VHH binders against Fibroin light chain (FIBL). Designs and how they scored, part 20

Target 1, 244 residues: Fibroin light chain (FIBL), of Bombyx mori (Silk moth) (p21828)
Amino acid sequence: SVTINQYSDNEIPRDIDDGKASSVISRAWDYVDDTDKSIAILNVQEILKDMASQGDYASQASAVAQTAGIIAHLSAGIPGDACAAANVINSYTDGVRSGNFAGFRQSLGPFFGHVGQNLNLINQLVINPGQLRYSVGPALGCAGGGRIYDFEAAWDAILASSDSSFLNEEYCIVKRLYNSRNSQSNNIAAYITAHLLPPVAQVFHQSAGSITDLLRGVGNGNDATGLVANAQRYIAQAASQVHV
Below, E stands for the ipSAE of ESMFold2; O stands for the ipSAE of OpenDDE; V2 stands for 0.75 times the mean of E and O plus 0.25 times the DockQ between their complexes.

## First folded at step 10 (VHH; framework vhh_nb_b201)

Design k4 (from g2 with E103Q E104R T107K; at its last look DockQ between E and O 0.47; V2 from the best seeds 0.00; counts 0 for: pae E 16.5 > 2, grease 27.4 > 24.2, SAP .69 > .668)
Fold by OpenDDE, look of step 10:
Structure k4 (fold): chain B 244 residues (1-244), chain A 124 residues (1-124)
Amino acid sequence: as target 1 above (244 residues)
Amino acid sequence: QVQLQESGGGLVQAGGSLRLSCAASGFTFSSNTMGWYRQAPGKEREFVATIYSGGSTYYADSVKGRFTISRDNAKNTVYLQMNSLKPEDTAVYYCAKWPNSYQRYLKSYAFDIWGQGTQVTVSS
C-alpha cells in the first residue's frame, strides 16, 4: 500500500536556503500557484533553475532576473499588458536595423520603471497574497497588448550575444509562449525576451545580487520592502549606465 | 481615481532653473514608481526621469546631471528640479505614474498615467 501524506499549506516543507541561486529561485517559485502555470511556464521555471545551477555568474544572474520578472507578472490573477516590454524589444530591434538607438534609449525609462514597480509585486506575494490573487494587471492599450513584436529579430540578437545552451532552450519555449492564445503566456514571452536583450541583460547582470537578495527574502517569507528598495537602487544605477 | 497635477512651469532664460511639482492622488503614492516625461512641439513624448518607490532615480541622457527628480511621500508629490536649462528643454512636461501595480479594480489605458502637463519654455 502507498501512503500519501497530505499537508496543509502551512505544513508543506520548504527548501532550505543554502545560499545557492538555484535554491533561491526554487523557493521564490513556491509563491506562485502551480495551478496558474502553463506547461510552458513550468518548463521555463525548470530551465531557469538549471541555469541558476551553472557555475558562471552570467547564467545565475540571468536566471535570477528572469525569475523575478516572471514571478511579478504571474502574481496577478488576471494578466495585464506587456507594453513596456514590447516597446523596449521593438525599439531595440529597430535600433539594430537602423543603427539608431534613440528610440531604444527612450524605451528604457518606461521599461525599468515597470521593472522597479514590479519588484513591489513580488514582495506583495508575501505580505498580501490574497489581494494579488484576485487582482487584474494593467491594460495599457498598446498594439496587441504588448504581445506582438519582432520576436525573431529580438532572439537573433539575444542568441548572438551568448553561446549558452539554455538560451536555445528558452528560445523554443518562449516562442511557444509568444504564439500562445493565452495572454499571460504572451506577457511572459515578452518579459523574458526583454530581459534577455543584450543591453537589458547587462543591467540585470549588474543588479542580480540585489535581486537575488530580494528573492531570498521573499522565499523566506519575510517582508522584503527594504530589499525591494535596494534592488531598485541597483537597477536604477545599472540602467543609468546603459549606452547604446 | 488616479489624478496627477503638474505645476511650476513657465518661461525661463537659458541657463536658468525651474522646479516642477506633481501632486498625486487616488493611489498609494509611497509605493509607486513615479516619473516625468516631456513633449516638445512636433516631437514625440519622451522619457525624462524616474524615481522608484525606494527613492532611487535615473534619467534620460539628455537631462542627466542637470535635472533631479525627487519625491515627498508625505505630500504625495514628485518634483523635477531643472537646472542649466536649454532651449532644447522647451516642452510640455508630464508627471507620470507607472500603472503596473496589480489591483482588483485597476484598469489603465496608457503606459503611464499622467497629468495635463505644465509648459516649460526656455528662451535663448
Scores: ipSAE 0.038, ipTM 0.487, lowest interface PAE 2.8, mean pLDDT 84
Fold by ESMFold2, look of step 10:
Structure k4 (fold): chain B 244 residues (1-244), chain A 124 residues (1-124)
Amino acid sequence: as target 1 above (244 residues)
Amino acid sequence: QVQLQESGGGLVQAGGSLRLSCAASGFTFSSNTMGWYRQAPGKEREFVATIYSGGSTYYADSVKGRFTISRDNAKNTVYLQMNSLKPEDTAVYYCAKWPNSYQRYLKSYAFDIWGQGTQVTVSS
């Protein structure tokens, strides 16, 4: 059996940042030049802005967390790989089929370590913009660089957990990123897919406040070193509650 | 030269405690995520615990509530406090360093660097 620890609606704010989530992510997106975004990335950006404009915390939290991760991946001068995300994806889908989530639990440490290292890259946009070309995205190394995972099984699970029209549209666009010849696009596809797996999404929903603070700091041009560390701490704490 | 040196393993009865240490050198310890893994005879190496560079932690379900990972950035050392030990915890325990964003592109590593391991044996 699979057990997910959940928190009631009373424990989660009704909106994030007093309804300003769309503004926060819009200012953060301004740090990524449109010439560095594929058409698919621009379309995801638009979906996330619309999602952040919804009146519920869950939609806003998902939009904020996905935006942070995508911007982090786009901030690396040299792309990392998708191996941590692919491992989470494959181990989760294996767990759904078999009922055995031990592999999924083992995959979470490397994945959230990968996420935490990517958050460091966001701050480089502010404190060391001239050094971005030397930054390297996190990489674990594996066959195929993390392009080998069961994309369709993962999205079947994601869509089964929600009937949101945003997710159906996002699936089509993320599939373009997954099928791209560009390794950075593949990494982003894997990150989004891993993020949206239900137990993983719970971590980011619980951490969304700290991630919003990070994006606001970056969007205002502030040194976000302390905000990165804070987001890493909240993610680790939320991840410690994953029980499957 | 990156080095990780585990110590503190040994033989202990079920219900007992051990504290593992991992001394690190050759990299910027305070900016790196560190982890503990273990390998029992005849099994694949498995994840035990992770500590982020900022001090936050994550644990495998099988050790949650019994093990505590910690770090001392002044001593470049990561620790694993192991309480309420069970025979199932018997394994060689490895300290590991994760890749970071300042590595050259073509030097990417899964679990980046491993120590040589320390044996933990829990008797019934």
Scores: ipSAE 0.000, ipTM 0.155, lowest interface PAE 16.5, mean pLDDT 79
ESMFold2 (binder alone), look of step 10: mean pLDDT 81; pTM 0.812

Design k5 (at its last look DockQ between E and O 0.52; V2 from the best seeds 0.00; counts 0 for: pae E 10.9 > 2, unsure alone 64.7 < 65, SAP .686 > .668)
Fold by OpenDDE, look of step 10:
Structure k5 (fold): chain B 244 residues (1-244), chain A 123 residues (1-123)
Amino acid sequence: as target 1 above (244 residues)
Amino acid sequence: QVQLQESGGGLVQAGGSLRLSCAASGFTFSSNTMGWYRQAPGKEREFVAVIYSGGSTYYADSVKGRFTISRDNAKNTVYLQMNSLKPEDTAVYYCAKWPNSYEEYLTYAFDIWGQGTQVTVSS
């Protein structure tokens, strides 16, 4: 089971699931229209469900965090760009190469801020799905719309940091997304890659409980505004503790 | 106060070269990501190149292999070496700094822009 971080009793979903991360993820995905999902996205979904079914908390946390990120990106009718994700990826790989992580540290604020805002989108899937269908994701005009980053260097670092068998499979699928001509797919590739960067993954590991709570609330069809706030707080707190 | 000042623009024939400079002040230059954008007449501002604090670089497809971004932290300066220039490279070139906050990031990919320097490539 996953750790539950409660903000307030009245914000907790009343419906009780089986307490499994995989169940929470599965239910959350039900709010995303499958007709808009590429085969690669569907494959990622299955990988994440399998990952969430693992007994170790690290796998569960990673799966939950990725799921939340992907769902948020899929919530917009028209995809924006992935500038924050690309920046945190490139600045990290730059840090690894040079030993200078100043740029990476600088990129964390915008990235996790973006992550925090995306949690609101997840909640909007429940409280206002019609608005999201026609919404446009943010376009910030960064390099290639966030599709320009050192994919291979990033994943070298990712694969070196974990012994999870799922990462190899995920690498192949995310690479397909990365090479796609579809901007939504590219955005998802960037976001997944960013989530899996070792320091970033640690942040999500620490905040996975609150994210799980949010996804559980959404999966139950409840207004999860309070849970969004709670998750935002935990993410912010964890992000502030990143040391590189 | 944070300031960026571009220089080095001018008129050059197709196939020629230019080197742009951007002098930065008012912030810790070595800790910041810097980039170049350009805006051609009647077109939107577009990304050209970026260099991170550690030195990694990325380029727009349209300039790959021709342009090189670099930095000198001792001089608080970022450069754009432009080789094999084409008429379609004609634009005002802007130096930019990555935002320091999420709020600024939401508004612009780069939070601070210079005044720009004109680059004109004749056929």
Scores: ipSAE 0.030, ipTM 0.423, lowest interface PAE 4.3, mean pLDDT 85
Fold by ESMFold2, look of step 10:
Structure k5 (fold): chain B 244 residues (1-244), chain A 123 residues (1-123)
Amino acid sequence: as target 1 above (244 residues)
Amino acid sequence: QVQLQESGGGLVQAGGSLRLSCAASGFTFSSNTMGWYRQAPGKEREFVAVIYSGGSTYYADSVKGRFTISRDNAKNTVYLQMNSLKPEDTAVYYCAKWPNSYEEYLTYAFDIWGQGTQVTVSS
């Protein structure tokens, strides 16, 4: 059930903005230089475009939220770390094992704080592009940079929660990012994994409209400062209502 | 109003042991990830150990097998047991609380620190 879609830079089509989720994420991706995307990242991009083209809102919301997170990680010239993502992943898997999710609920604030900072980086692609190559991505500061988490237990939970062939394909590609020697790839693997944890996915399900508006603004070359603030507000509200 | 107070530092011979404590107040301790960091003269502050609210632990390679982080949620206290101490362990040791809400994250940046406790290991 592993399918790996591989594209060269020259074979990736440009979509026309028709307002649909797949077009929105495709236009947003145009702001990330293709030389900054590994083969694995290009394959994730195509999976997310396919997910965004489904008629199901949950698939569209997931594709939009993951796209925003990946573009944000690619936007900084010097990668940050994945410590907030690793914390939420480990707290969740500990909660599944123990039945106690208090630590997981606590981990959501720092994680969604990092998501919020990453949304600012997306807008900087439009309003301050010349400065991003010198910027350092957000870093919480932990040994190993957030590479140490129970990847397989997290993906067991993700795959058990949904009957989606897209997730099986994505698992294989994200595992390659997780095992990469590249710190940016490792960070992206952690944030995708954290995004897809069932309770975290519900936050993005609830806030996806505001994230879509942000990506549309960025994809059209518009200053999206107000849309960033709006997305941050909806994410914070949804995160405060999480129950597991 | 978050407060962290380290204690238990001191002078010790190489090969010896110390136990550091960090008393915490002003937040729900049992729901927070806690850590220890250290700063030697002329060096940047470095990570030592972390204990997640769920009990999972993680250590810097330089201390793995010699140091043990633990917590007592009833006493709102995190500990660092340091065994087989070496002169290169000489540093000011800080306990830290990770942010655990969106507003706290934006207000306090990454970590909230105590005042530190000096550990000096003589050869």
Scores: ipSAE 0.006, ipTM 0.244, lowest interface PAE 10.9, mean pLDDT 78
ESMFold2 (binder alone), look of step 10: mean pLDDT 81; pTM 0.809

Design k6 (from g2 with Y102Q L106Y Y109S; at its last look DockQ between E and O 0.01; V2 from the best seeds 0.00; counts 0 for: pae E 5.3 > 2, placed apart)
Fold by OpenDDE, look of step 10:
Structure k6 (fold): chain B 244 residues (1-244), chain A 124 residues (1-124)
Amino acid sequence: as target 1 above (244 residues)
Amino acid sequence: QVQLQESGGGLVQAGGSLRLSCAASGFTFSSNTMGWYRQAPGKEREFVATIYSGGSTYYADSVKGRFTISRDNAKNTVYLQMNSLKPEDTAVYYCAKWPNSQEEYYTSSAFDIWGQGTQVTVSS
């Protein structure tokens, strides 16, 4: 398991970031102890920092959204499963093959519900880190715990949707996570893959500002409960506008 | 009202075959992902197979190569063809409907809708 740095309000650095996505991400990662991170997770972290440093908003938005999701997954002492992520991935690849995206549309609710709850976990890193250390991630009992999905088909779609150079590198790292025997790594692979699905990525693109605000608040050691609620609203609103 | 009704269960010898059916009503069947679960005595309910609206299928490792999930949208029915049955396949098999879309974007507690189940017993 990944050790989460537990800070009291007095122990958290109070430096204000420079307003850049890369800075916000870097500060958010400070809540996760690098000692317990796999090499692959560390690589993902660096990729996302680099991505956030890009000048285009799409890269920044993607990096921020992924960061939030990954940190949330790492916050649980015992990993759960990634059923919502796997389902949205598989239903999307099914849609791509068949032309029928009804199942994909159906999967969005549970997935973004999961995303919303993960935002709460991020806030808990600040307000109640002790509880997270011994927490168990949600388990819904899907195939392989959500770690079995059409990985290659998903990433074919992902790579076809963007010209970002970071995606090729991210593909290699996420594939390592996917093939890992570690459930936390597998969950993260599923979550990242789900985040990068074109329709899902659009949702995060629209809501990236609110997620950034949340991460900024958390990075500053503040209770970000209000920011969580705000981000949840924006995500839900954006999700409701998905048309496939 | 949403209804799922399983059928086709029974007693079969090891190595035998059964075909389960699940008749669905009360919702747009063709727009929904469907699945099968099972619960053996003294064990937790476990995933068996899923079929998405477009026809893609996924299986538990324990049933891969032996079970086939399919659907007939014209009949609002999902099927589970079970071949090469083993005693460890003995369980109550449940048909499941995935949650509706656009519900509760803030909650992760999206549970499937279940049928009443059909008993499958595989004798050695």
Scores: ipSAE 0.425, ipTM 0.739, lowest interface PAE 1.2, mean pLDDT 87
Fold by ESMFold2, look of step 12:
Parts: C-alpha cells; structure tokens; sequence
Structure k6 (fold): chain B 244 residues (1-244), chain A 124 residues (1-124)
C-alpha cells in the first residue's frame, strides 16, 4: 500500500496518483518517435505503462523513474558511456560477494550525477530540441565503455528482492538490450539494471514525485528547469541517507 | 589533497615483466575504486584496469590475461603486475581514483587522474 506524503512544494515531491502516472508516462513517450525504438524498447515501454497503471506507489515510482532515464538516453545526440551505471552495478555486486558495501555507497554520487544530466536532457526535449543533437552523454572511461559488468549477479539480486511479474518480464527484455552491439541500447540496459538494484530503487522510490512533476511539466510543453533542480536536490538527499 | 605516486616503471625487453605501484593518500582509500590508465605518445589516454573496494577487477581487452591489478588497503597502495609485455604497451602509466560524490562529478572532468605517471618502455 502506498502512503502519500505532502511536503513543501519547494523541497519534497508529491506522491503519484494512479491515473496521473500512466498519463504522464504516455505523454512523455510521445516525444520519442517509434522509429527510434527497437522492439526491446517498445516492450519495455509497454511494461512501464502497465506498471504506472497499478495502484501501488512502488510500481508507479519505478515506472516513472525508468521512463525518464530511458527517454533521456534515446534522445542524446552523441551517446556517452555507461561507466557510472556499470560502476554502481559492479560496486553493488562486489559488496554482495564480499560483505563490504563502502564502495557501493561511494558509487552512488557519480551515478546520480549521470541521472541528473539525463533529467536535464528530458527538459531539453521541449526547450531546446535542436541543441539535443549536439549534447554529449557522460563518458567516464572504463572497461568496455560500461558494457562489462556482472549482469546476471545484478539481476539475481533484483529478482530476489521481489517476485513481481513485471520484473521477470523486464529481465528478459533488458538482457536483449545488454547483449546488443548498439551503444545506446547497452547504456539503457545498464541504467535500468542500476536503477532496479534494491538500494538504488529506494532512492527513486523517495524521489519519484519530483521526477513525475518534471515529466508532467515536459509533457505539457513547459520549461521545467526548476523541477530538474528540485529532483536533483531530492535525489542527492535520498542517496546520502540510504543504508545497505 | 588527494595524492597518488606511481613508481616501478622503466625499460624492459618484449616478453618481460614489470610491477607498478601507486601510493595513495588524502582520501579513504579502502572505500574507493582505483584504476590504471596509460597514454602513449600521440594517443589519447586509455583505460587499463579497475579494482573495486571489495576486490573485484576488470580489464581492457588489450591487457586481459597479461596484467593483474591488486590492492593493499593496509598500505593504501594499488599495484599493476604487467607480464608478457609488448612494444605496444609502451606508455606513461597513471594511477587514478574514480569520483565518489555527485559534487566531485559535476566540478571535475569526467575522470580526474592525480598521479604524475611512470614511464614504461618496452623494446622490440
């Protein structure tokens, strides 16, 4: 069961309404032409729309956060690498194997820096669509440009945290993106995998209202610069407080 | 205040071995991901190896099976054992620390290298 939290509009995001989350996601996806989506991306889009239609906050929050990240990756003019996402994935699986999560906790900052840049790209779809062609995705430099990480160990942890049918279906689809030779697909696979790691998912659970506000603003054709800044601040706060 | 000091470079014949060391200070070494990068004359800097705080390692394809990264958290030191060296391994090798906060990520280059580098030259 979802519990709503109503905080100051300046600092804390509002909870997601069931019907509003699915509408917000659908309107945001309209900014990406279907010819720019692989079959795997279309299947993820369908799963996320179904998740957003569920009555529980966790499903809605996950759908909103994943949608934002995927749309941003599809819109980058020059793909970066997935090294921030791969680093958080490998730091987490390293922590699971070793019992030492200090490295994972430290990896959250760079990963959420990457997320923050992606949130700004979403706003750019409305206010500067021509400039999006020239945006360069983050490139940190690592093994294989971020395509080399323990995908199966990460998904073992994700699936062990929930027996949701959405996650089981999503695993199969994300594995196709992971195995693709397309760098944009690989980046999306790493982002989705990193997002769904249980401690990372908690950050998005706490910040999903601010991301929903951002997508709603973009979907209505509004400049959402202030909403991006608010989401980045709340994400940073949630990331600093989460404990593994 | 982060300081990284590489050592152990030199001239070696092809097929030989070298062990590089990097002494680190000014940060919590045991919780940070460390790596090695290299830059050959006229080339861009390239990734060599990464080691995570719990010991997991990853390598560039060009060095996999020949190089081994390791760390000694008690001595704040990361190592690169380089075996079966080839002339194309000739480069300045840099020890590196990954960014570990959102603020560091935004206020620095995508990756900052704090070491001075150590020259490795592999003769034919």
Amino acid sequence: as target 1 above (244 residues)
Amino acid sequence: QVQLQESGGGLVQAGGSLRLSCAASGFTFSSNTMGWYRQAPGKEREFVATIYSGGSTYYADSVKGRFTISRDNAKNTVYLQMNSLKPEDTAVYYCAKWPNSQEEYYTSSAFDIWGQGTQVTVSS
Scores: ipSAE 0.231, ipTM 0.634, lowest interface PAE 5.3, mean pLDDT 80
ESMFold2, look of step 10: ipSAE 0.006; ipTM 0.424
ESMFold2 (binder alone), look of step 10: mean pLDDT 80; pTM 0.804
ESMFold2 (binder alone), look of step 12: mean pLDDT 80; pTM 0.806
OpenDDE, look of step 12: ipSAE 0.024; ipTM 0.436

## First folded at step 12 (VHH; framework vhh_nb_b201)

Design f1 (from k2 with E103Q E104R T107K; at its last look DockQ between E and O 0.01; V2 from the best seeds 0.00; counts 0 for: pae E 15.8 > 2, placed apart)
Fold by OpenDDE, look of step 12:
Structure f1 (fold): chain B 244 residues (1-244), chain A 124 residues (1-124)
Amino acid sequence: as target 1 above (244 residues)
Amino acid sequence: QVQLQESGGGLVQAGGSLRLSCAASGFTFSSNTMGWYRQAPGKEREFVALIYSGGSTYYADSVKGRFTISRDNAKNTVYLQMNSLKPEDTAVYYCAKWPNSQQRYLKSYAFDIWGQGTQVTVSS
């Protein structure tokens, strides 16, 4: 049997909300071309801003991780694919059904490689904001472009894992993105879904301190290159310790 | 413009070791996550290991404890030290780069495979 570890926002350590996290998220989204933003994307933007405004580090970490990945896809206006995300999702749902998560653990490498790389985009807000406008998502070239995955099963697990109200909101919006005929929207749906899978979310939770340090550094207008590296260390460590 | 060139492959007996190298050019190496993939005949290409720009690493379960990925930013080179090799490690090994924000025209893998690969054969 598979045990899904549930968490509550009330169980996560909280910090003083100084507005820095939400400010950084807002600034990042400002570099996405508004003409490329669907209503669904705009809703996601607002959800993530609200999430970043929470006092707990886990929410802030989740918000910035999602944001970094999304803006990578959107900023250039050229869609890639979501193969890494789709692989994580499908292998996870297969694991839930079969009890064998070997494939899921195998899929984490490429995915978190992408996650770690995208944290650099957050630092670009300080060192070279103009580059954010030309960011692009990944292209793995898998069948279907990574836009075909077990969406409902994934979100069943996601929604069962947390009492966060943000997840319910995200579900509705991500479902719209998933059902869209726009490939970029589909990619975003896969990416968000992958980030929110319980074991993947745990990686961000375990890395929350380092990720929020990055947010603070960037929020203060400092070059956060070292903080990015530190966050990558924690992410890699946490990812290697995933228990499913 | 972006180029990756693998080397170091060959024939080795089970239990032996090899060290692969990948020379990179055409991009800011120190700012990019690098990795290794492998593909055995008749099988899908599979992830082996990655190393972040900051030096942190992640390994596939199948190679954990046996393989070590490292990088030398001064030489624009990523390495894969392979110890305790097994016949099932036989494959073509490919060096990979994760696209940065400026690589919007790339249509390759999430980890971009630009090299020709290097053959690793492990005999029983």
Scores: ipSAE 0.026, ipTM 0.370, lowest interface PAE 4.2, mean pLDDT 83
Fold by ESMFold2, look of step 12:
Structure f1 (fold): chain B 244 residues (1-244), chain A 124 residues (1-124)
Amino acid sequence: as target 1 above (244 residues)
Amino acid sequence: QVQLQESGGGLVQAGGSLRLSCAASGFTFSSNTMGWYRQAPGKEREFVALIYSGGSTYYADSVKGRFTISRDNAKNTVYLQMNSLKPEDTAVYYCAKWPNSQQRYLKSYAFDIWGQGTQVTVSS
């Protein structure tokens, strides 16, 4: 059995502007050429912009955090792998089946470490725009590069946790990224899927304010080195607070 | 308060059938994922089956083809039809509930509520 653990009901995540996350996301997306985006990525971009325009914090937080991660993956000229995300996904779905989440808890450190390293890549849009093609995405180096995981079980859990019509639409698009032969597309599919798992989503919900600050800095053309460090710190803090 | 109450357990001969029921109250049953787990003496609790609010089902390999999970949203009840029972199916069977979307950011990532269990004994 697993003891139910939770944050306080009156815990308040960092504020982001009501409905204004959409403009922050839009400006950040403008730094990625449309010629560098597949049709599936363009469709996810549109879903996230719509989600960011909702009035509730949870929708805005999810859209901001997903956008940051996707842009970071697109900023790697040499793709990394999906191993950390795949491990989180598989250990989570194993936990759902067994009622034992010890393996899932062990997977979180490496995953959020990977997320933090990816955020370093997003600052490259400002500091080293001509060098993005040479940047390398983070990799754990597992067999198969993390292409094999329980995609359908993960999305069943994600969809069961939300009434949002945006997630139903997103599922269809992410499934196309999952089935792609392109490594970058596969990595993005794994990241989005892992991001939306309920306990992982809680971490991003709590750290969305700092991620919004990062995207705003990048969208304004500012060197975001300090903002990356700040987002990494808030993510680590939030991860330590979502504990059993 | 959320409550889950299992029933339908008992003694059955190998090759026989049983139908377990789990009556639910205190939450919006139709929007929640429900599952069955079992625990034999001296063993860890193991997953048996789950059914999502949308109707998708998943089964442990050991029961696939023999067990069927279903739900009746009008009666707030989830069922486990157990056919072709084997002595290895002997266990206490637990009904479980997954947190709904309203609880997502306030709750742990596990099934959050468990029933008291019902004993199933399969004699050889």
Scores: ipSAE 0.000, ipTM 0.164, lowest interface PAE 15.8, mean pLDDT 79
ESMFold2 (binder alone), look of step 12: mean pLDDT 81; pTM 0.822

